# Miniprotein binders against q6w4x9r395to579: the designs that were tried, part 14

Target 1, 185 residues: q6w4x9r395to579
Amino acid sequence: GHCSLEGGSFVTTFDARPYRFHGTCTYILLQSPQLPEDGALMAVYDKSGVSHSETSLVAVVYLSRQDKIVISQDEVVTNNGEAKWLPYKTRNITVFRQTSTHLQMATSFGLELVVQLRPIFQAYVTVGPQFRGQTRGLCGNFNGDTTDDFTTSMGIAEGTASLFVDSWRAGNCPAALERETDPCS

## First folded at step 3 (miniprotein)

Design D8
Fold by ESMFold2-Fast, scan of step 3:
Structure D8 (fold): chain B 185 residues (1-185), chain A 102 residues (1-102)
Amino acid sequence: as target 1 above (185 residues)
Amino acid sequence: SAEELERLAKELVEKGLELLRRGDPEGLRFIVLGVIRAVYSGSPELIAEIAKKALELAKELLEQGRYLEAARLVYIVAFLLIRAGREEEAKRLIEEFRRLIE
């Protein structure tokens, strides 16, 4: 399955449901029992220069009990707060420059992340078939049905993206409320 | 000149769309360069034409199961339009794409 974070504020879930949101927080993209060491993939969003309500992806984070790998729009890769030269290898993860504009995080557990650094910062998440029906977060539940792609962290299927996105906040930050703060839409 | 920017924009976008159709991700770079020139040309008609062509290719890619590539194409074009202050065109493009995949 493929999930994408593109154009600053746009997400396409593993079941191909597109949505956009306003938010300035770290959000859980992908949580799954298939990820080792209580692993999770997260996305960091901040205010963009386009409009006061617009936000853009600024970093992607892989967090587990052992690692906190951060790939930022500044082309810096850190693990547990320390900058790393590429290629960077751990037991189960390799981060390397795939092209002059793309970084890849390859794993041994069926997760791949490709980050486009230029001309705009974007992320692409690929998961193996073992993740089907076993994902949660902004990328959806990967069950082949788009009607429940907005399943919140409490397990409730919502009809709107804003409540869904807010339920996946991983930090102490403002709520993402599309209907109240989207002057650019 | 505006006419030269329009010509270059069309040429770059056409090349980019053809590359993407045949599976070459380098096509996105040409589309970015083309959209920027279209914006600088000041032609609303050219922007509308580019958005329409992006949606047409996105539909083809969706029918082929190439969902990530379709979304990547549409959202890159939309993001550049937003950056250029053309939020109306970007919003319409995204709404039309959503209707194709929802």
Scores: ipSAE 0.000, ipTM 0.109, lowest interface PAE 20.5, mean pLDDT 75

Design D9
Fold by OpenDDE base, second read of step 4:
Formats: C-alpha cells, sequence, structure tokens
Structure D9 (fold): chain B 185 residues (1-185), chain A 102 residues (1-102)
C-alpha cells in the first residue's frame, strides 16, 4: 500500500483515494497493530501563508513507546527531541539520506517512509501486505475499497473528508491557539 | 481486541500522567498514545476516566506554571470528549481553560 501527502494539502490513501484538506494540526497518518511498541505515523501541518487555505506539511513523526522520530522540513531529524546525524539507526528503524532532496525512513516491520524535502515538503508512505485491512488514519484502511476510506477514529464512515480528517487529530494545533483553542476548528 | 486496547490505553495514560507529575515531558507522548488507544477502544467509561484524570493533572500543571503541558492535556481531553460524543462538554472545557489562562 502506498499513501502520499503531496502538494501541501493533498492526500492519496493506501486504496488510492485522493482528497484534499486544510489543517494546521498533527494528524494520525497510520496506526496499526502491525506497528511495534504502539507505534503510529503522524503528519504535522502548519500555515504556509496568510490564508486558511495556505497550509502545508512541515514534518512527519513516528511515535512509539520507544521513539519519537521527527523529520522536519528543515532537514533536521530528531529522536526524542535530540538531533541525530544521518544515517541514524535504532533497533528497528533507520533514517538516511536517499538523495540530495529525499530522506528515507526504513523499518524492519514493513513500514517505509520517503520524505521529499524540496521543492515541496512531501511524504510517501509504504506498508507491506501484512498491513492490509489493519490500518487507520488519514492514509485509510488499506482494504481495497475506496468508499470506506473516510472512516473516522470511531469507526464511522464519513462522506466528506472534513470530519474524517478532524477525527484523526493527534497533536497540538498551533493555529488554533492563535485564534481560539477550539478542538472543532 | 477492544479489551486489549483498553488495557493498553490505561497503562499508557497512567504512565504518562506519572511522568508528567515528575516533570518529565516524555509523559506527553504516552498520554497521546494512550488517548489514541482509548478512542479506538470505544469505551465510554474509559474515555471518561482518562479525561477526568488528565483534566485534574492539567489543573495541577497550571498551578505549577506549566502552561504548555496543561494546554496540551486540555486539548487531548477535549479530543476524547468529542470522540465520545460529548462535544458540549469539550467546548465548555476549552472555554473554562481559556478563562483560566487569560
Amino acid sequence: as target 1 above (185 residues)
Amino acid sequence: SAEELERLAKELVEKGLELLRRGDPEGLRFIVLGVIRAVYSGSPELIAEIAKKALELAKELLEQGRYEEAAFLVRWVAILLIRAGREEEAKRLIEEFRRLIE
């Protein structure tokens, strides 16, 4: 399964369903029992301009009991808040520079992440076949059916992306703090 | 299973809260992980319990001047409440918190 975050606000699910959203929060991209140590892959979006529609991906985060690996748009890679030199390897995760513009996070558990740094910060998530039907988040459920990709964290299938995306909030929303601390915004 | 998720959620949240009480910012990570699992479990009782505990700690954090952490917890409590269909309570919580920090 391949999930892509492109163009600042576009997502293509594992089931190849494309959609667009605007948000400035951290969202769960991928959660699955197949990820060890209660792991989850998340995407951080922030303002890229002055309008509400000017949002973009600014970081990708892999969070588990053991690690918090952040790949940010400024090419800084951290684990648990500490900057790491590349290539960086943990027990089952390796982050390395693939090209001058691409970083890759490889894992031993069937998750691959490629991050394009320039000209636009974009991310590409690949999961192995063992993840089929066992994924949740913005990348969908990887079951071959696009019609149910917008399943919320509560298991409700939504017809539009807005409520779906909102249900997968998993972090602080700086933009919301500037306006009002509204979890519904 | 749902039961397993509940167990894991509880453990993670408890660990997170403990870490935060001790001043370890890594507690936030565990809170997040726990909340995620709690939502997945679909247990209203668990969600309510976690929300209550987190809110209590948030108040303690505010008293200690740890605003950022408090705000973080409040937000996650709100998220939990929303996911549990308790949107009005979430709104009230946020409003209350806003008043406290003004």
Scores: ipSAE 0.014, ipTM 0.291, lowest interface PAE 7.8, mean pLDDT 86
Fold by ESMFold2-Fast, scan of step 3:
Structure D9 (fold): chain B 185 residues (1-185), chain A 102 residues (1-102)
Amino acid sequence: as target 1 above (185 residues)
Amino acid sequence: SAEELERLAKELVEKGLELLRRGDPEGLRFIVLGVIRAVYSGSPELIAEIAKKALELAKELLEQGRYEEAAFLVRWVAILLIRAGREEEAKRLIEEFRRLIE
């Protein structure tokens, strides 16, 4: 199955349901028991610097008990906070430059990530058949039925993208790291 | 709805093509947004129309030395064709473009 994050703020689920993403936080794209070491794929969105989109993708994160791999729109790749030269290889994951404008994260467990760096930061997620019906997050549940692709983190199917998206917030936002929101100013 | 996806795809692609012709690379974003909607509209006629217009502009950009933008458009036209089940046309397009840029 294929899930895509394109045009700065558009998402297409594994069951091919398109929707527009609005938000400025870190969101869970994919959780599955098929991912080793309690792995999860996450997307970081921030306010767009251009007038044509309210929010845009700025980084993709793969998090497990062992690794926190961050691929940023600035072309910096880190693992556990340390910058890495490409190609970067662990036991089960290799990050490398596929083309002058694309990075790929290849894994041994049926997950592939391709990130387009220029001219627009975009991500493409591919999962093997073993993930069918075993995914949750912004990329949907991969069960062959688009009517329940907006299943929230509490297991409720929503008719609107806004409630769905909000339910998958990881609680870690770029604004929270840089500045505290002042409720009295 | 499929009808709304078709309408939005046409509007977004037209805006993107016009922006690129004016020299604004932000037009690429609008092309991508329109292509996504065209794929999910399920209209073969719309897919063919977008592919033709984007390829025409890609050739214009190539003549202007805007190689990265031309390559980006060809890539998205190819993705559109592949997702629509028209892989043979996508392969032909990619090969034709490679021949032009070598």
Scores: ipSAE 0.000, ipTM 0.141, lowest interface PAE 17.4, mean pLDDT 72

Design E1
Fold by ESMFold2-Fast, scan of step 3:
Structure E1 (fold): chain B 185 residues (1-185), chain A 90 residues (1-90)
Amino acid sequence: as target 1 above (185 residues)
Amino acid sequence: SVLREIAYEILEAVWDLIEAVLKNDEEAIKRAIERLKEAAKRAEEAGFEKVAKAVEKVIQAVKEGDEEKIKEAVKELVEVMREAMRRALE
């Protein structure tokens, strides 16, 4: 299956259901028992002035008990808070420059991530057939039925993207009080 | 940040250089070396002397044409870049 985060605000699920949202939080893209060490793939969105969207993708995170790999729009790769230069390899994960404008994270467990750095920061997630019906998050449940792709973190199928997306927020969202007022106004 | 911009330029030029060497593309090698020299100057101007010196070692290894030395110089550059980025982040 293939899930994509494109154009600053568009997502296409593993079952090919497209939707759009605006958000300034970290969201769970993919959770699955097929990911080792309680692994999860996450996406960070923030306010955007560059992509003409209200908000845009600014980083992708792979988090497990062993690793916290962050790939940001600034073209910096970190693991557990330490900057890493490419190619970077762990036991099960290799991050490398696929082209001058794309980074790839390849894994031994059937997950691949390709990040486009230019002209717009975008992400493409590919999972093997073993993930079918075994995924949760913004990328959907990969069961071949698009009508339940908006399944929330509580297991409820929603008819709209907004409730679905909000249910997959991770707990490190900026609060209203943490937002800065334009210093020039 | 300026260091992240320089880091991107260095890494892109290094990969272009490695590919050019493997293909024996003389013009591509010259272009990649020029880009690396420019990036090394920017790193030096920004106060990242170890990064600039590591880039110079990569250029020298390529001129010598020793694949193993090129590999070692690239690994050293990656480590120096990683340490510089870590310090910049505190």
Scores: ipSAE 0.000, ipTM 0.100, lowest interface PAE 19.8, mean pLDDT 71

Design E10
Fold by ESMFold2-Fast, scan of step 3:
Structure E10 (fold): chain B 185 residues (1-185), chain A 90 residues (1-90)
Amino acid sequence: as target 1 above (185 residues)
Amino acid sequence: SVLEEIAKTILEAVKDLVEAVKKNDEEAIKRAIERLKEAAKRAEEAGFYEVALAVFEVIRAVIEGDEREILEAVWELIEEMYEAMRRALE
């Protein structure tokens, strides 16, 4: 399955459901029992420079018990707070420059991340078939049914993106819902 | 030219996306969005970055369903495509 974060704040889930949101927080993109060491993929959104987008992707984070790999729009890659030269390899993860404008994080456990650095910061998540029906987060549940792709962290299927997105916040920040209810936005 | 082919794909896909959203045709919406995303990627690979950004703005405006924003986004896209074509002629 493929999940993409494009155009600043546009997301397409593993079941191909598109949505957009206005959030300035760290959000859980993907959690799964298939990820080792309690791993999770997360996305950081902040206020946007993209035309008509209030917020945009500024970093992608892979967090586990062993690693905190951060790939930021400033083209800096860190693990556990230390800047790393590419190619950077751990036991199960390799981060390398795929092209002059793209970085790739390849793993041994069926997760692949490609990050576009320029001209706009974007991310593409690929997961193997073992993840089918076993994902949760902003990228959806990967079960082949788009009607429940907005399943919150509490297990409730929502009809709108704002409640769904807000439920997957990983930090203390303003709720995306507050901005989307503002009639002047 | 590559840019002319990309522009034709974009315009056709935008038309299809708008019509699909009006009809609530989920399969047609997905197909049109995928075509637009592919066209944006080709534009970006060819160095037409502002065209690629404008395509994503059109996708956003159409999904959100605001007719005024759709018109504004489409006009911005047309302007960016025209500017890219103008520069390519130089």
Scores: ipSAE 0.000, ipTM 0.204, lowest interface PAE 15.8, mean pLDDT 73

Design E11
Fold by ESMFold2-Fast, scan of step 3:
Structure E11 (fold): chain B 185 residues (1-185), chain A 90 residues (1-90)
Amino acid sequence: as target 1 above (185 residues)
Amino acid sequence: SVLEEIAKTILEAVKDLVEAVKKNDEELIEYAIEILEWAAELAERAGFELVARAVEWVIYAVEIGDEEKIKEAVKELVEVMREAMRRALE
């Protein structure tokens, strides 16, 4: 299955349901029991520089019990807060430069992430067939049915993207603190 | 052009939305709205703010379920698109 984060604020789920959102926080993109050590893939969104209403993807994070790998739009890759030279390898994960404009995170557990750095920061998530019906988050549940792709963190299928997106917020981004744009960076 | 791609996306999504409303197909309505929201964001980023606003009015009219407002919003969107295309040709 494929899930994409494109054009700054647009998402296409594993079941091919497109939507957009306007968040400025960290969001859970993918959680699954197929990910080792309680792993989760997350997306960080911030205000764009050109419009008050625009938001854009600024970083992708893979978090597990052992690793916090951050790939930012500034082409900086860190693990557990320390900058890493590419290619960077762990037991199960390799991050490397695929082209002059793309980074890839390859894993041994059926997850692949490709990040486009230029001209627009974008992310593409690929998961193997073992993930079918086993995913949660902004990328949907990968069950072959788009009608329940907006399943919230509480397990409720919503009709609108806004409640769905808000339920997958992973950081402390209170609505009252609009001046804060990235709680994790 | 970017505007032609946006216009094609909007017109197909509006057609799907109108058909979905007539059939009371809530899932198809939601799907068409998501496509229109994507197109409106692209229009706004490309500098076609009036097009983006017109799309938002169509979405609003559908969400409140007012058939007359839906018709008016769709007509206004078509006119805004025609004006944007006319200006792009000049």
Scores: ipSAE 0.000, ipTM 0.117, lowest interface PAE 17.1, mean pLDDT 72

Design E12
Fold by OpenDDE base, second read of step 4:
Structure E12 (fold): chain B 185 residues (1-185), chain A 90 residues (1-90)
Amino acid sequence: as target 1 above (185 residues)
Amino acid sequence: SVLEEIAKTILEAVKDLVEAVKKNDEEAIKRAIERLKEAAKRAEEAGFELVARAVEWVIYAVEIGDEELIEYAVEILEFVMERAMERALE
């Protein structure tokens, strides 16, 4: 399954459902029992301009009981707040520079993350087949059905992205604006 | 062990690849890449996903002709393989 966060406000779920939202919060991208140590992947969005529609991804965070790995737009990687030099390894996670503009987080448990640093901060999440039907968050539920991708944290399938996205907030933030659009538009 | 065998194959293939790149021996490069692709597959099938990914990046670096990236990718591969070996001993 492949989930993408592109163009500052576009998301394509594991089931290939595209949508757009504007928010300035930290959101859960991926939770799954397949992630060890209660792991979760999160996305941090912030204002990129003066209007409400000017929002962008500014960081990706992997959080577990043992690690808090942050990859920020400033090309800084931290774990539990401490800056780390690349390549950096934990028990089952390795973060390294893929290209001059891309970082990669590779894991031993079927999660891969590629982060494009510039010109736009973007993220690409890949999960193994063992995650099928066992994911939740902004990346959807990876069950091959796009119609139920907007399942909230409470298990309710929404028809629009706004309530869905808001349900996956990891903090107290303003409500998100949403519009279903083609990420390539 | 399975990992040891895979590691041996990878290390030998990487050595050959690096040497082939230095000599600009296209045929030797091709052969080494093929061996590495097979080794990556074996690593992945054996559950050593990080090793497989690291090998793939070595191949990628060679394919795009980025010498600096090749050196970096090889370093990462060795780093990942070392960690894999450590885990196998736990």
Scores: ipSAE 0.006, ipTM 0.239, lowest interface PAE 10.2, mean pLDDT 88
Fold by ESMFold2-Fast, scan of step 3:
Structure E12 (fold): chain B 185 residues (1-185), chain A 90 residues (1-90)
Amino acid sequence: as target 1 above (185 residues)
Amino acid sequence: SVLEEIAKTILEAVKDLVEAVKKNDEEAIKRAIERLKEAAKRAEEAGFELVARAVEWVIYAVEIGDEELIEYAVEILEFVMERAMERALE
């Protein structure tokens, strides 16, 4: 299955359900018992452009009991807070420059991440068939049914993207994003 | 090549879709969306999953009726098609 985070604020789930959201937080993108050592893939979104109503992907994080690998739009790769030279290899994960504009994180457990650095920071997630029906997070549940792709962290199927996305927040978020009418800067 | 035939079909359908949206022609929009859905399925079957997903973004943008998002989704599709062609060469 394929899940994509594109164009700053668009997401396509593993079951091919597209949606857009406006948020400035770290979100759980993929969580599964198929990921070793309580692993999870997370996406960091922040404000984009002059309008505070626009948000964009700024980093992708793979977190497990052993590793916290951060790939940021600044083209810096860190693990547990330390900057790493590419190619960077651990026991089960290799991060390397696939092209001049793309980084790849390859794993031994059926997860592949490709990050586009330029012109727009974007992420593409590929999972093997062993993940079918065993994923949760922004990328959906990968069960072949798009009607329940907006299943919240509480296990409730929502009809709208906003409640679904909010349920997968993984950290302390800034104040709710609202359009301001005050012209002072 | 298979990719070039799919890309030509997508380009023509997107052009028709944009014109239909501009004219607010509901039947023409419906026909263009059906052609794009077929092209997306063909792209996915040929192994061009990102192209298929980018086509679905264009359809989504049209369905929600946001003109800025339509322009943006078309730009994303053009970029994804270029990237798919690069990968096919490698």
Scores: ipSAE 0.000, ipTM 0.139, lowest interface PAE 15.7, mean pLDDT 71

Design E13
Fold by ESMFold2-Fast, scan of step 3:
Structure E13 (fold): chain B 185 residues (1-185), chain A 90 residues (1-90)
Amino acid sequence: as target 1 above (185 residues)
Amino acid sequence: SVLLEIAREILEAVIDLFEAVRKNDEEAIREAIFELREAALEAYEAGFEKVAKAVEKVIQAVKEGDEEKIKEAVKELVEVMREAMRRALE
């Protein structure tokens, strides 16, 4: 299954449902029991310089009990807060430069991430067939039915993207960090 | 008609895209792709899922830079739009 985050504000789920949103927080893209050590893939959005988008993707995060890998639009890759030179390898994850404008995170557990750095920061998520019906988050539930792709973190199918997206906010809102008032929580 | 409005937006975006590709104008190509994505989302929300998917195929073909795939994707888009219009008039 393929999920994409493109053009600053567009998402296509694993079941090929397109939608658009504007957000300034960290959002869960993908949670699954198929990810080891409570792993989750997350997207960070902030105010945008991208044409026709009020907000855009600024970083992608893979978080587990062992790793916090951050790939940012500034072409910085960190793990657990420390900058890493590419190629960077852990036991199950390799991050490397695929092309002059693309980075790839390859894993041993059926998750692949490609990020386009230029001209617009974009992300492409690929999961193996073992993830079918086993995903939750902004990328949808991967069950072959687009009518329930807006399933919230509470398990409710919504008709609008805004309620769906808001339900998948994680613990960080970049705009709120300096004020210690978290309107995204 | 919502369908006629969507069809007009798609047609304008496709024309803009081909003009941008012809001129090799990367910024104009990105803008045309954005307009196509917006039109595809509108088509999907209005219940024209096949139209939305056909627009996405055009976008993918353009990103691959394959002229034959672009031509085939545009042909499919035109046929799918004709089918949607015929069904709406039934």
Scores: ipSAE 0.005, ipTM 0.409, lowest interface PAE 10.0, mean pLDDT 77

Design E14
Fold by ESMFold2-Fast, scan of step 3:
Structure E14 (fold): chain B 185 residues (1-185), chain A 90 residues (1-90)
Amino acid sequence: as target 1 above (185 residues)
Amino acid sequence: SVLLEIAREILEAVIDLFEAVRKNDEEAIKRAIERLKEAAKRAEEAGFEKVAKAVEKVIQAVKEGDEEEIYEAVLELREEMFEAMRRALE
């Protein structure tokens, strides 16, 4: 299955349901028992100067008990806060430059990520068939039914994207909270 | 639903198309274009005319070989898919 983060604010779920994303925080894209060591894929969004929307993707993060791999729009790759030269390889994950404008993260557990660096920072998530019906997050539940694609972190199916998106915010996000709190400054 | 099946095929064909364009794989580009043409025909037959037109626009941009135009056409296609899905799910 494929999930895409395109044009700054578009997300298309594994069940091919498109929606717009209007947030400025870190969000959980994908959690699954198929990911080793409590792994999760996350997306960082901020105010955009280059997309057609108010927000754009600025980094993608793969987090597990062992690794925090960050791929940023500035073309820096870090793991656990340390910058890495490409190709970068662990036992189960390889990050490499596929083309002059694309980075790829390949894994041994059925997850692939392709990141477009230019002209717009975008991401494409591919998961193997073992993930069917076993995903949660902004990329949806991968069950072949779009009516429950907006299932929140608390397991409630919503009819609109806003509560769904907000439920998948990851941790404390001072930048997003500051913008919400101070609309006049 | 027919629209969900078409949407999935479009998503997969676009991803394969971008990979083929990056690798300059002419045969893979041709296969992706054929899949997009089939999806556009199915969308038109199912009454999703704007989706069909947006897919044809992507095909035209690929034939012209301008990656920026391909990006813009795909973004327009995402907008039309969003509108079609929202209407169908109301």
Scores: ipSAE 0.012, ipTM 0.409, lowest interface PAE 8.3, mean pLDDT 74

Design E15
Fold by ESMFold2-Fast, scan of step 3:
Structure E15 (fold): chain B 185 residues (1-185), chain A 90 residues (1-90)
Amino acid sequence: as target 1 above (185 residues)
Amino acid sequence: SVLERIAELILFAVEVLVYAVERNDEEEIERAIEFLEIAAEYAELAGFEKVAKAVEKVIQAVKEGDEEKIKEAVKELVEVMREAMRRALE
């Protein structure tokens, strides 16, 4: 299955349901029992520089008990807070520069991530068939039915994207840590 | 998808290698080896052991510096990759 984060604020789920994203926090893209060591893939969104209501992807995070791999739009890759030179390899994960504008994270457990760095920061998630019906998060449940792709963290199928997106917040809203654009307030 | 990306990386690495070997460009040969090493690790992680080993044979042939041995190893790699792709389509 394929899930994509494109154009700054658009998501297409594993079951091919497209929607627009308006959040400015860290969100869970993918949780699954198929991911080792309680692994999860997460996305960090911030407000765009040109619109009050638009948001853009600024980083992708793979978090497990062993690793916290962060790939940011600044082309910096860290694991557990330390910057890493590419190619970077762990027991089950390799991060490398696939092209001048793309990074790839390959894994032994059926998850692949491709990150476009330029001209717009975008992410593409591929999972093997073992993930079918076993995913949770913004990328949907991968069960072949688009009507329940907006299943919240509480297990409720919503008809709208906003309640679905809010339920998958992982905490730490980056915009809340920044000064407001109005310097006179 | 994973196998297709491995194949694309291998094809690119081999193209760089062939171009560099023909021109005796040591810096580009080293660059091709880096791409081949990434491809071998990626193939190993994805469970394509035969592909990983075929890539490792190409790397070894390049380090030995024999152009004919490099050609033979590349031919073997292409055959192994084609077989892997054929099985994936079935």
Scores: ipSAE 0.000, ipTM 0.098, lowest interface PAE 19.9, mean pLDDT 72

Design E16
Fold by ESMFold2-Fast, scan of step 3:
Structure E16 (fold): chain B 185 residues (1-185), chain A 90 residues (1-90)
Amino acid sequence: as target 1 above (185 residues)
Amino acid sequence: SVLERIAELILFAVEVLVYAVERNDEEAIKRAIERLKEAAKRAEEAGFEKVAKAVEKVIQAVKEGDEERIELAVEWLERVMELAMERALE
């Protein structure tokens, strides 16, 4: 299955449901029992432009009990807070420069991440068939049904993206809804 | 409704496409075209042939790289979607 984060704040889930959101926080993209050592993939969004509603992807994070790998828009790769030269290898993960504008994180457990650095910072997540019906987060539940792709962290299927996105905030960030200044915009 | 899901897919893909074209992002343009092709297929399968043809015109204009034709194709698609939505709500 494929999940993408494009154009600053556009997301397409594993079941191909598209949406966009406005928020400045770290969000859980993917949690699954298929990820080793309580692994999770996360996305960091920050302000873009002059409006509270304009946001863009600024970093992607893979977090487990052993590793905190951060790939940021400034082309810095860190693990557990320390900058790493590429190619960077751990037990099950390799981060390398695929092209002059793309980094790839390859894993042994069926997760692949490709990050476009230029001209727009974007991310593409690929998961193997073992993840089917076993994912949670902004990338959806990967069950072949788009009608429940907005399933919140509480297990509730929402009709719109706002409550869905806010439920997947990682840590103590202001809710995206609190930052919307104009309901019509 | 089926039309609402198709509209969601089309509008999202068009916004990503316009964003990518403005920044000359070839890979994002390619992916947006792939999404538009899927949207056109779903529209055709659901009986919204005019919507499918309007999406195909956008794809062709982008492949030709003609900014004026892209603008006109997007404008026509927006009008076709508006009419389809109005008929669905009657």
Scores: ipSAE 0.000, ipTM 0.303, lowest interface PAE 12.0, mean pLDDT 75

Design E17
Fold by ESMFold2-Fast, scan of step 3:
Structure E17 (fold): chain B 185 residues (1-185), chain A 90 residues (1-90)
Amino acid sequence: as target 1 above (185 residues)
Amino acid sequence: SVLEEIAKTILEAVKDLVEAVKKNDEEAIREAIFELREAALEAYEAGFREVAIAVYEVILAVREGDEEKIKEAVKELVEVMREAMRRALE
């Protein structure tokens, strides 16, 4: 299944549901029992440098009990706060430069991440079939049904993206900035 | 109608995308994909989920860079759009 974060503020879920993203926080992109050591993918959004988007993707984070791998739009890769030279390899994860403009994080557990650095920072998440029906977060639940892809962190299926997105915030971010923009005005 | 405007946007963006891919114009490809994503979101919210899915398939084929898959996905999108328009006009 494929999930994409493109054009600064666009997301397409594993079940192919598109939506626009508004906010300046860290958000849970993917949680699953299939990820080892309580692993999760997260996406960091900040104010946009792209004229057609209010906010844009600025970093992708893979967090587990063992690792905190951050891939930033400035082409810096860190693990547990320490900058790493590429290729960077752990037991189950390898981060390497796929092309002059793309980085890839390959894993042994069925998760692949490709990050486009230039001309615009974008991320592409691929998961194996073992993840079907076992994902939570901004990328949706990967169950073949797009009608419940806006399932909040509380398990409620919403009809609008705003409550869905807000429910997947990670950490203590100011809610006021995100709520100033209404997706349906 | 909303569907007619969405269809017009999709067809124009697809034409721009095919021309951009043929010229290997990465900026034009990005712009056409942006238009397609906006149109797919509008189609999905208007209840035309099959159209939104077909647009996403075109975007995935372009990312893979396979000319035959791109041609196949574009042809499928056009057929899905024509079917959706025919049903909506009934």
Scores: ipSAE 0.000, ipTM 0.247, lowest interface PAE 13.3, mean pLDDT 74

